VH-VL binders against Protein ULTRAPETALA 1 (ULT1). Designs and how they scored, part 2

Target 1, 237 residues: Protein ULTRAPETALA 1 (ULT1), of Arabidopsis thaliana (Mouse-ear cress) (q8gza8)
Amino acid sequence: MANNEGEMQCGSMLFKQEELQEMSGVNVGGDYVEVMCGCTSHRYGDAVARLRVFPTGDLEITCECTPGCDEDKLTPAAFEKHSGRETARKWKNNVWVIIGGEKVPLSKTVLLKYYNESSKKCSRSNRSQGAKVCHRDEFVGCNDCGKERRFRLRSRDECRLHHNAMGDPNWKCSDFPYDKITCEEEEERGSRKVYRGCTRSPSCKGCTSCVCFGCELCRFSECTCQTCVDFTSNVKA

## First folded at step 3 (VH-VL; framework fv_prolgolimab)

Design b18 (from p11 with heavy chain S54D G55S)
Fold by ESMFold2-Fast, scan of step 3:
Structure b18 (fold): chain C 237 residues (1-237), chain A 121 residues (1-121), chain B 106 residues (1-106)
Amino acid sequence: as target 1 above (237 residues)
Amino acid sequence: QVQLVQSGGGLVQPGGSLRLSCAASGFTFSSYAMYWVRQVPGKGLEWVSAISGDSGSTYYADSVKGRFAISRVNAKNTMYLQMNSLRAEDTAVYYCAKTYYYDSSEAFDIWGQGTLVTVSS
Amino acid sequence: QPVLTQPLSVSVALGQTARITCGGNNIGSQNVHWYQQKPGQAPVLVIYRDSNRPSGIPERFSGSNSGNTATLTISRAQAGDEADYYCQVWDTSTVVFGTGTKLTVL
């Protein structure tokens, strides 16, 4: 036990004080070290979050851009997808921390020390298992009324409606089922600019993985557009 | 037909200003990040700027930060690059470009034809 | 600014294999994209995300990326492959292009 009560032994032993120097958002917990982190997508901007590093090598991210996501902790890979980098699969380079006011990739920091040790001993990560396919709500501008229309991508039919709208530069909302197209609400603005996760569908795990730029639900083998052809060609190659 | 058509280049003196335009057609413009990439004649490609689909985020290369301003008007399917305090080293062919839809690694699948900007006294 | 180093020029005989390298510190942790540019034309995407081909790009084009070197491989080189080639990465929040390589088909 400890003679010096209030002295944090466990979490403070993960890294030297000097190693965490100039990192933003440093907090030392009982069994973790927490820092500010983020991931940049030019399409959606910067997603800012908090990263916790555990001695087991586990890495947990709590997204600051989605209120109430603390209950659904993200892996770095899931955070990369959530931030709009779904097909990148290079989270060690794409998730950054702030050191001396600059964005520095995780791969250039000491924060991966325990992760690297753990990964060499384990063939699989339990936190990388499970379904991560979740479709974020997407928006398409109507050429008739000039307004953004929200598409909920929860089924293949809904993805097909969105896919058709995306491929039509003269798309008009008046030509589509009323119950499938949501009007411009405050919720719409929030989900696009701040809330990247889906909070309404049980099949969309909130902050876990709510951005999809290509999968079997949203790409169609019968479609001749470049994106669908490239998706099916690269899956088969 | 997916296409980007550029305009607005020309000859300008050092310290001057110029505005480039990039008109998009054949895709849902507001769904894509848009980019400016330049190339000095006979030399390599250099990234200049990027803008998010909703105009909420803009990004700049250090060499142009504070002098160039990227913008877009989604209702007109058009992106702009406002270039101020131009220098001789800004002389280049300027390309606009869009990203590949399902490639979140920011590869550029469609490019404009290029616009020559010459900064010379 | 991070620099991606390419050889200034590479020569290949008709029907042989050309290899163009792109050097960068820990580039294997980044997705590398490759562009072909012919005189007076805009660049054309030939490889994205290390090894994937867009529609219309022949199977002769392939890519790899590990450690500090990414490589664009053009097998069975044709006269029409003669062009400048550029690698490109995403570095955290910026776009970085390689210095470019002129490929000559002999």
Scores: ipSAE 0.379, ipTM 0.743, lowest interface PAE 2.7, mean pLDDT 78

Design b19 (from p11 with light chain T94Y)
Fold by ESMFold2-Fast, scan of step 3:
Structure b19 (fold): chain C 237 residues (1-237), chain A 121 residues (1-121), chain B 106 residues (1-106)
Amino acid sequence: as target 1 above (237 residues)
Amino acid sequence: QVQLVQSGGGLVQPGGSLRLSCAASGFTFSSYAMYWVRQVPGKGLEWVSAISGSGGSTYYADSVKGRFAISRVNAKNTMYLQMNSLRAEDTAVYYCAKTYYYDSSEAFDIWGQGTLVTVSS
Amino acid sequence: QPVLTQPLSVSVALGQTARITCGGNNIGSQNVHWYQQKPGQAPVLVIYRDSNRPSGIPERFSGSNSGNTATLTISRAQAGDEADYYCQVWDTSYVVFGTGTKLTVL
């Protein structure tokens, strides 16, 4: 038999079969459900793409608007802009999927279920600091099984879990959040290819690009590790 | 259609051993993390143990570490809880449960009927 | 190790609104699930991820979660709602249940 982490595709559990009925381009991945999507602009017409829905609430779009278009890991808002709707902030209404042969806005579909839940949690987690969600992945090697485990840094709590793992020289994946025990192998295969980075906020210090190198979500004033001490000491009011 | 059926409870003396079984049907067993939750008579719910879909990862509450062992045989759609060195405070109704979605941080949507374990002289 | 604190009991008159609280430090940053348990029966999931209802659960059941308190709200209470209610969260390495609340419908 395979090793203990060669498990079934977890994305098959995100939605009921009835909920995905009549949707075009349905494909189930390791930790996501993929469907055909698009966005219509007056100048360029229909831009078609693939939308992946993750249990974390992440929504990732890979554009297929023209042969050779390699825009992947776009947010729905970035895809809306890419498709020619540069001034709009209405991606829930402007990005559509095909159901029964008709264009149906994301706002009228079950596909926003996890996004809505995630958005609520991220908003509350960052409320007092005004900080924005970090949208990057980091990796920590397991001292027991030897694999690198993906940490999705989307909220302060998720950043804290990564921070604690990095500070533990004897960290092992068996102590990680339970959701990792059901999708470990599939999640590792694609996880280093793209990082979206953190969203700019007044409290984010040290971000130089899409990857956040320091912010209040990833640094803790009560922590005595060198990285947190250095960040806190160098942050100016 | 989707259900968990438990067996294996009973009366056992302190220091004894007992094995509980949880048989699953109506869903792809190997795709879901499974759990044991107990309830001491007159008390609340207490988590006991968890096992990943593949069986590669297991977790235990501090109160049972070193005494209980969770396992599963996916080919038989069955999960087990081997209980050793039983104490009077282990007396409880034991429930098996599955997660609502594959994500084990989710709620428990399907529960077994419960199995009474009584540890008494 | 963390404890989720619930009131031991809550009473509600038939047709009125019951509110059951679940207290925990920064519980608003966690997904809270709620279970109903009637005597001699296994728990039944009534709310998952703070405010979502499983299929078959009446719309009278709703949930909220912010700051240090999550709340299960049962509107237009019925005799059949009388039960013990438990909140539950996931921590990094364990499952935590609330202390439980007995709901009495008068």
Scores: ipSAE 0.000, ipTM 0.397, lowest interface PAE 20.2, mean pLDDT 72

Design b2 (from p11 with heavy chain A50S)
Fold by ESMFold2-Fast, scan of step 3:
Structure b2 (fold): chain C 237 residues (1-237), chain A 121 residues (1-121), chain B 106 residues (1-106)
Amino acid sequence: as target 1 above (237 residues)
Amino acid sequence: QVQLVQSGGGLVQPGGSLRLSCAASGFTFSSYAMYWVRQVPGKGLEWVSSISGSGGSTYYADSVKGRFAISRVNAKNTMYLQMNSLRAEDTAVYYCAKTYYYDSSEAFDIWGQGTLVTVSS
Amino acid sequence: QPVLTQPLSVSVALGQTARITCGGNNIGSQNVHWYQQKPGQAPVLVIYRDSNRPSGIPERFSGSNSGNTATLTISRAQAGDEADYYCQVWDTSTVVFGTGTKLTVL
């Protein structure tokens, strides 16, 4: 028999009221507790989001960094990458929540209680890795061989690799890690016109969502989807 | 060659203003967050301010917030630090710097040569 | 503002190993970077993300980071290693530098 003052009712027994009282954006669901969270990148600024904590130790983030952003069910590590900290690998310190009006890293909060218990069993949620976010191809010129190389923008990581290549004026196709494309690859010579955009697969959902990292290089110049339009508007604001 | 060249230092009176410039070359300037770090002669390094690649986000150390303004003009590959209401404790060598990688989680790989700012009568 | 504590000075004999520590609450959960600075010069990056060496930095330089202490290790110390050394982390809202350590090679 729960005493309503000290117990979280409505299906949540994850945290005591005192543990959550100073946190911003607290919502209690049937099997989760949700709070406002974010990650700061000096390059892109603050990416704000909602973090859901489950009794299994799963942590899911829904990004609200840009109006129309379709990133859902991200792991904290994936959210760290999404916010512009791909190489950090320190999400426990870089993803924060608001407590008493201050940004407090997850590592200094009670929110990692179930995650820590779960990690002892070597189990993790990888739900964010299954979704295809973008279904298009883009091309980047190699500075060694002069050929345009195809980037298949099918996942967040693939879009990030394209973003990195566009930002590097000395980019070489030998640095393309998963397709092992070399400067002598003849099959790519004629493919650029055939694989442009989302027209190749009937199962492709098209450009209903585009991956954006908060800079002009992440924007697809011909895309009129709401995510790209909203991103461009917010960057210019 | 990747390079940052600074200018605009000097002697200024307490309460005065000064603007520092940092001219970048050899990399895609708009893709990198840029930083100002200062060092009182004989003392340690202190972060002052940073600006995102687009210029849309700016950050300041508490000691300079409201007095200093960071800006950048990507078309000119140049970053600025406007320093107002200068105090004796602002006397330092000011460095501009970029991150090792355009992700802001990385270390500073390229630094300007430093510009001395002296605040005294 | 978080504080990263370094020893004011460290002395090492030629050819021996120097260790410079950087103390901070839960610093092992953060990426630590290390800089070398000689008088009148800008800092030079010697270690990034705890233990990685930039191109051009000798193998004598290495780093580690766990718990509340990060360590820069300089093996086979040379006269040219004499300098001030700074650790650096990213806090959520700020860039934080250590207090600095003067390395003297005897």
Scores: ipSAE 0.308, ipTM 0.704, lowest interface PAE 4.7, mean pLDDT 76

Design b20 (from p11 with light chain V95Y)
Fold by ESMFold2-Fast, scan of step 3:
Order: sequence, then structure tokens, then C-alpha cells
Structure b20 (fold): chain C 237 residues (1-237), chain A 121 residues (1-121), chain B 106 residues (1-106)
Amino acid sequence: as target 1 above (237 residues)
Amino acid sequence: QVQLVQSGGGLVQPGGSLRLSCAASGFTFSSYAMYWVRQVPGKGLEWVSAISGSGGSTYYADSVKGRFAISRVNAKNTMYLQMNSLRAEDTAVYYCAKTYYYDSSEAFDIWGQGTLVTVSS
Amino acid sequence: QPVLTQPLSVSVALGQTARITCGGNNIGSQNVHWYQQKPGQAPVLVIYRDSNRPSGIPERFSGSNSGNTATLTISRAQAGDEADYYCQVWDTSTYVFGTGTKLTVL
């Protein structure tokens, strides 16, 4: 009845092998269990990421789809919003994992075991996090004046505005954000033109980061980054 | 000014094919997911298919997978539903609809007038 | 596939409050949208994301969603509110509509 914990990691004790056997992307860490997860938005398609479950009940989602991104870890609610379901606020049903090849919402899995135990001990939420995602600036040419408008893509709303501008064949810089285009700032002038497929080299056939996580217009069939590959292949394949 | 106008539909025999069209106006078509929802006369609503803003992702109800194909041509502001291997149970009024602009939870805010598809004989 | 159960019909007196329920296992974990459909017409969105009104929808329409039941509430019912009402949710990667409720204004 002696324990030999020197040969085991804490993460190996969170769930039994049988409970994880059919799940995709299972990695057992020191104090967490990691699985592949995702969230579907018809506007932007399937967003794929990795979910870590901790014994504290904390759930953290890490985007492996934007390599080199200076991104904070996402809560499931933040990932739901990031994936294009900004107003949903129903992440237990909208964030899924793959079990036996099928999308299964978190609410129907054992993965919420520690989260539920933790929640029973609190009269209010015991976890709240903001999230910062890595996006590069993009430029859209005005149909009327020919000047390029800089989109800074730092929030979901800014990504949505860029998405809408890219989809509008008659887009004019006066329509949104209802501001006059300007090149007066030194940084705006200096960063006006960027090769879209790769920020580091114009000869790159792929990108290390996508402009918008889950944004369809920011993904290219020729891009070899994980986010674009996952989006193109569709998790449902 | 925001509207969806449908065309196509009609009577078709079991095993036949039919293509429905949905023409959009008054909004930036490529920025919105679009849907097909059907309703057997006198009965309830059933979701059929969805297509992302660019057309890169398509989704289908299990009852129509492999038989129906949703597509869109953003340059023409038009969405289509190609229906193949039609069955008597596909008889319904088919509505096209768009996602609500300020709701990423996929509510359907604007609907077409509906197109009757009758699979009979 | 989840089933969203609605009563077949609900009657309300003119000027009174109608309540239409939408039952589903753990429906409170989903966003519920509500549609009004009059005979021969396409549906009209009246409530989105549990309790929000689209532009043009009167304040008499309100919604709630918790546990296993979502509710559409129509206060000060008018003759023009007579219609079929459908609830709808997004479940992982599909849309599910309720069975529909016919509202009669007496």
C-alpha cells in the first residue's frame, strides 16, 4: 500500500486512462491534462486549439494555431468569443472536444469534473481572465481615393471590421470607421505596405501567424501555418 | 432595403434534382453566414444547411448530407441550394436566411419569402 | 439530436400576458432565439440570445432562459401578436428549432 509518486506526474492522476482513451490530442503534463478542443462559428468556421484541465478546476485554452504569437492564455469564454461567438456566453455547450471522431461539447464530458467541484465551493465566479491575441496590422485599399487604410486588428471588433472591408468590393475609407484616412503618423507611413503571407520574408510560402484567428478572409490556401491548415482541412473532415 | 429574394422551386419526381436561388441586397453579402431552413406545410421549422461568409465552410443537417450542396457567389450576391436525390419527405417551403449582424450566436434576422418544393409521384 | 418541446397552443386575452415555454435538457447553457410566423409569411426574429430585442420589436416582447426551460413573454397582448412562435438554439454545430406554439389572442 506504499505510494511510488516519484515515477508519476500529478497530471496522470486527474483522469483515468479509460476516460481519455477516445479523445483527440491527449497529452498528460505535470499538473494538467491537455486535449484538442474547438469552437464552431458559421461566420468564421471551426477554430481549433488545446484545452488544459487543472486540479484547481481552472480551464485554459492555448491557441497552437498562431505560432510565434505573443498571446495570453484564454479562458473557455474568451476562446468562444475569439472563435466568432462574441455574444454567446455559453462556452460549456459551444466549446467541444473530439471523442471517437465526433464533436462533443464540454458539458457532456468528464473534463468539467474539477471545474464543477470548484464552482460548488464559490458563491461567485472563482476565475476571470482577459485575453490578448496576436494579430498583425493589415491594409485595405480605398476604392475611392486609392490610399491604404491601416487596420490594427487588436480586438475582435477590429478583426470584424477588417473582415467586412475585405469582403466589400466597393469599400471606401470614409464608410468605416467614419474617419478620414491619414498617413501623417510616422509609424503609419513606415508600416503602410506589408507582405500579407509572411511578416518576416516576402518569399515565404506560409505565415507564422494569421491575421485573425477564425477569420476566413485572413486564411489562404497556400499558407502552411497550423491555423490556416486546420481551418482549410476543417476539424469535421 | 435589406432583403432576400428567392427563386427556383416547383414540382419534381422522387430521385430528381432542383436548384434554389437566394438573391441578397442592402448589406455586405460576403460578411454574413447564410442559411437554408425548410418547413413542411402546416408543420414546424427545420434547419437544412449553412454557409460561411466566404463560402469556404459548409454545414448540413444529417437528413440532407450527401444529397444537398449549398454554395454562394459573393460577386453576384446570390446563394444556392442544389438538391439531388430528392425524396417525398423533402417536400417543404424552403427559406433562405442570414445571420444577425450583432449576434455571433447565429440568430436568423432576415428571411426570404420562401420557395415551395414538392416531391411527388 | 436534441428536441425542444413547446406547447401546441397558448391562448391569451387581449391586453393580458402570454408565456410560451421552450423545454430542453440544459437549455439554459444555450442561447435561445425566438421567431414569430404569421400564416403565409416568413418567420420574423423577435428575441435573440435569450432576452435581447432586435430593432423594431416592441418592448412587450421579452425572454428568459434558465435550467431546462426558456420562456418568451408577450405583455399586453394585441390581436396582431396572433401567430406561430418557434424557439431555436445552436447546439455545437447544428441548429435545433422547437416544435412551435400557436398563440391565439382572444
Scores: ipSAE 0.005, ipTM 0.511, lowest interface PAE 10.0, mean pLDDT 74

Design b21 (from p11 with heavy chain A33S)
Fold by ESMFold2-Fast, scan of step 3:
Structure b21 (fold): chain C 237 residues (1-237), chain A 121 residues (1-121), chain B 106 residues (1-106)
Amino acid sequence: as target 1 above (237 residues)
Amino acid sequence: QVQLVQSGGGLVQPGGSLRLSCAASGFTFSSYSMYWVRQVPGKGLEWVSAISGSGGSTYYADSVKGRFAISRVNAKNTMYLQMNSLRAEDTAVYYCAKTYYYDSSEAFDIWGQGTLVTVSS
Amino acid sequence: QPVLTQPLSVSVALGQTARITCGGNNIGSQNVHWYQQKPGQAPVLVIYRDSNRPSGIPERFSGSNSGNTATLTISRAQAGDEADYYCQVWDTSTVVFGTGTKLTVL
């Protein structure tokens, strides 16, 4: 929880004080946290430097062997190479920080939190999805128990699995595509919520402009159901 | 293949009650929001009530709020409209309707045949 | 509650083009659906989401929606097109129908 009586700097929000307490060389900047770091090679010994962690996930290292040069800002991989570990290519294990007086690899610290978050976000980029349409989570009732199961319509495969379930009047929980679910599991309907608002209204609680009524991901040319036929006919017309 | 068949309706005295039924076939009933729309003879369409596919959410027009209750029994593929404290202004043909897209508030592609409700002495 | 205004009646000669308008504040930012209703029958969906036709609806039916006006266009009008027409939108948590238009084919 942030202090309502005082202004918190962005750098102070990156990590809890307890997470940084035993680290050497801690300096909090406006939008980064800086700590002492290094990399050890058999040939050259310890190369020491300063590591800055940004909320974007960017990591910048400034070598202490060449002080005062802005062009010496290095990525952790470039610093690993600079320190004499050209063949290792394992900077998460070879670049260390000092915690409690001991060298601790970056891979075992909280300092990679934003780097890892950024990497996951890039792997799940909207660019890889292709379509710029909004698909709402949908629910399909089990023919045996009557409980609803949640389907996410984010990829063509997910849309196909949902489409097939909708077309099967005898669909059962055991047919759920990702995990073996039985009629003994709790219903997922709960209070249905709108996960995405519409751009036409910031107060939207589930209008038609928030859902996809047909696109290349959720309609199939080989299907004879009314919605697929309608979509194919309108695209061709 | 896909159809809605209505029943229930008739003549009722002011202050009386009626229950309308809408039986669905040819689609996965529990996956579609269902609606009641009424029409006074010779006049336009007016929305009355809606129920989500699961039955967990219900919606009512201000004119019927507190008097009408929408419900559904997915195991029987049937939706109901319980109408209480009926007024002369409730005299209309009542239609049940299915949404075009899965459990979304959208266009209505399939409609029942309509049921006349007359509230008169 | 928003109001969707339609002309009370529109007349069109056999084989000519009919245009039925649906007026609403900033309606071009909403998805508009159109229904045809013949005497004694339930409504039939003829256009969904501004301009899309359901299966079985002739190519003569088309739609557009921009600014404050949505339009249903019926080209090469036939006697069987004579009916009442209603536009419809979803607004937050309610369904809104237009006032309705009687189309007469002369």
Scores: ipSAE 0.000, ipTM 0.434, lowest interface PAE 13.3, mean pLDDT 76

Design b3 (from p11 with heavy chain S57R)
Fold by ESMFold2-Fast, scan of step 3:
Structure b3 (fold): chain C 237 residues (1-237), chain A 121 residues (1-121), chain B 106 residues (1-106)
Amino acid sequence: as target 1 above (237 residues)
Amino acid sequence: QVQLVQSGGGLVQPGGSLRLSCAASGFTFSSYAMYWVRQVPGKGLEWVSAISGSGGRTYYADSVKGRFAISRVNAKNTMYLQMNSLRAEDTAVYYCAKTYYYDSSEAFDIWGQGTLVTVSS
Amino acid sequence: QPVLTQPLSVSVALGQTARITCGGNNIGSQNVHWYQQKPGQAPVLVIYRDSNRPSGIPERFSGSNSGNTATLTISRAQAGDEADYYCQVWDTSTVVFGTGTKLTVL
């Protein structure tokens, strides 16, 4: 985004300078802010890492716990488990950053600002208002005719069907799960696409652009795509 | 038409290195996570390594972490396993395998024919 | 790392039903896949996600999974079913195979 050397990078706009002043390991990237983080477990002690905060609300951790550790692009929950805190599912309290030389849980920092905004867009905490669906319609191209078919990602089953279709390189109109469609049918106009709230930045081709952080409808415990692994790590013990 | 063809096995001394290759055809290679699974003669199946469709994510069993490196060249429809610091216990038939769905931890629907790696003096 | 325990061997008479179990703590909350392996050959997927059959696998093969035990059931056993059978699950970013069961058709 910056054309001139002196211009502010996108990442430097994520937080005020005052909000980062006492944090250890601050580095500003193009579209993220990186800080030192860690997680303490009884069996392994401190696991130190680098946390990147993105404007989308995504959080990525690169582990530096031991020489030769190659764990990359972990979610905070996955990092919590990697550090030896299995079954806890309390990464907001157990993953810390260093502020003024002290370990401070993520839950007490400004670093969750975008994560909280993204999560808030996808669900309501009050029963009286009901749950919001955090999906958008996605399209899968036919291998035979090239036309795109609409998947309305409103339920776990619908998200699974889209995930499976995206994973099938030979997917064709006859495989469309909601209706008998042939290659002769016209595409729906792009203007009829419907979106619901937040989407994640692509981390895998499969279920990538329709999913939100923390959304149960788009995640499958048996899937190793980074998005599903991240979600499973965040919600399962 | 979907198939995986392996090459690169053989006999190597302890401490040596070998690179295994797995050539894919009949599917969009870059869309699928790929895996290495090994089997010591007369024993069971053991997972070794995995790589995402883009190559951006790699996973290793604890027994090989730091010694083996998985990679892929999507333009060539080929996956590799670079095996360094080989030990006698690495002696096994090595299979490459594809998952049923893109970048998923599902079942392995297509397997290579297997490549024997023998680590012996 | 989770451990999936299978019986070392199971014998079944021709035409009868064989049952091969896969034991694991809370395995019913995971998807279990089953593979058949004949000597000198690569494994063949026979059941995926607990109970689904891939194209080409006979209906005699079925699966179930609940609690701490997953089961592969082979009805009307045939001589050609004699093989080693492995169960498999996923654990985040790790693949776990069962200890394997040798099925003998008498």
Scores: ipSAE 0.000, ipTM 0.405, lowest interface PAE 17.0, mean pLDDT 75

Design b4 (from p11 with light chain N31D)
Fold by ESMFold2-Fast, scan of step 3:
Structure b4 (fold): chain C 237 residues (1-237), chain A 121 residues (1-121), chain B 106 residues (1-106)
Amino acid sequence: as target 1 above (237 residues)
Amino acid sequence: QVQLVQSGGGLVQPGGSLRLSCAASGFTFSSYAMYWVRQVPGKGLEWVSAISGSGGSTYYADSVKGRFAISRVNAKNTMYLQMNSLRAEDTAVYYCAKTYYYDSSEAFDIWGQGTLVTVSS
Amino acid sequence: QPVLTQPLSVSVALGQTARITCGGNNIGSQDVHWYQQKPGQAPVLVIYRDSNRPSGIPERFSGSNSGNTATLTISRAQAGDEADYYCQVWDTSTVVFGTGTKLTVL
């Protein structure tokens, strides 16, 4: 292929070298260009990540803001929500890259070139979310009582509280911002890092940090066991 | 009751320094980003600085970068603005403010009473 | 970095509808918040994220945001609505306020 526009064999052909000049974290892959990106919430600070741009127009983000929380292939909209921004439709202005040491929103960069070309082929909005989000349980050790506090990671607030707890080497469960919480609460006494599955389906696999009791937002949201089906039905009714 | 009570301020000569304080009560201080917003008498609002709930991230308007330092002591429920190398154009009423808990779009639901800073010779 | 342009002043008759605009390039892609400030007082949040009202703000206050213009609408204007009004947006990692509008209720 002699045309830079149509070439997918080498990521170096997606953008001219001068177009990537002064961008931070540039790595050229076989069929993508990767750059450092982020999303800012003043409450939670900068969520730093890596953005991959593909010639198909696909944009994939690997979040580095919350250890063990995110999937490797987040959409920019999912990353925006995870970073504490509730406006999925505004990610082009909320997700930034570093150019010349400054935060520059994606909407003002060449990185959306292939995305814009792809999106013009279909203006219809997706009915489904389509975004990868973190919906899992994580545990942080309390430095006061020595027990692990369960963070359910079902909401952006819960994910960011977990992020803050992970960044505090002296974290205590009494510092948890949702009222006074003691490590002796029944929920915490029941928390453990053991393999968990769905009780009504012998084929449903679990994980050490995820529990399914019919919650469609947990790691087992794709589980079709009777417990998960019952939960979904009850939530809708 | 959720409230922010400010202290500090006053008259200072150009090139001088001043530290403002903002004491919070009625909410979990460490869960909220905190802000400084200033207003020249008779003029509009200008954002000055922001600090994350943990204090690990700080943000500044270009007009004050390198001169002002925002900080917080969560154990004391207090935020500070250290202002150095003050200029006449820094003369303003300074407000502290917090974000709305359920809205990470940086809307300011609670404001302090304001502290006047006058920079003149 | 962007400038948010508001009219310097707006006048409305008692009981009528006031509209205060906030102009910015593609402002419909931003979250817009609105503040009311009376003389000698701190600002009060009246609308957040384009159209949402905080607790305690009467439903006469509403907001919209589309294209290049965000609008604060105050229906059935009262004398107590006289104040300066400021729009605010989020821009990447900074906060930008509008130029401010003085509302006079005639």
Scores: ipSAE 0.390, ipTM 0.752, lowest interface PAE 3.1, mean pLDDT 76

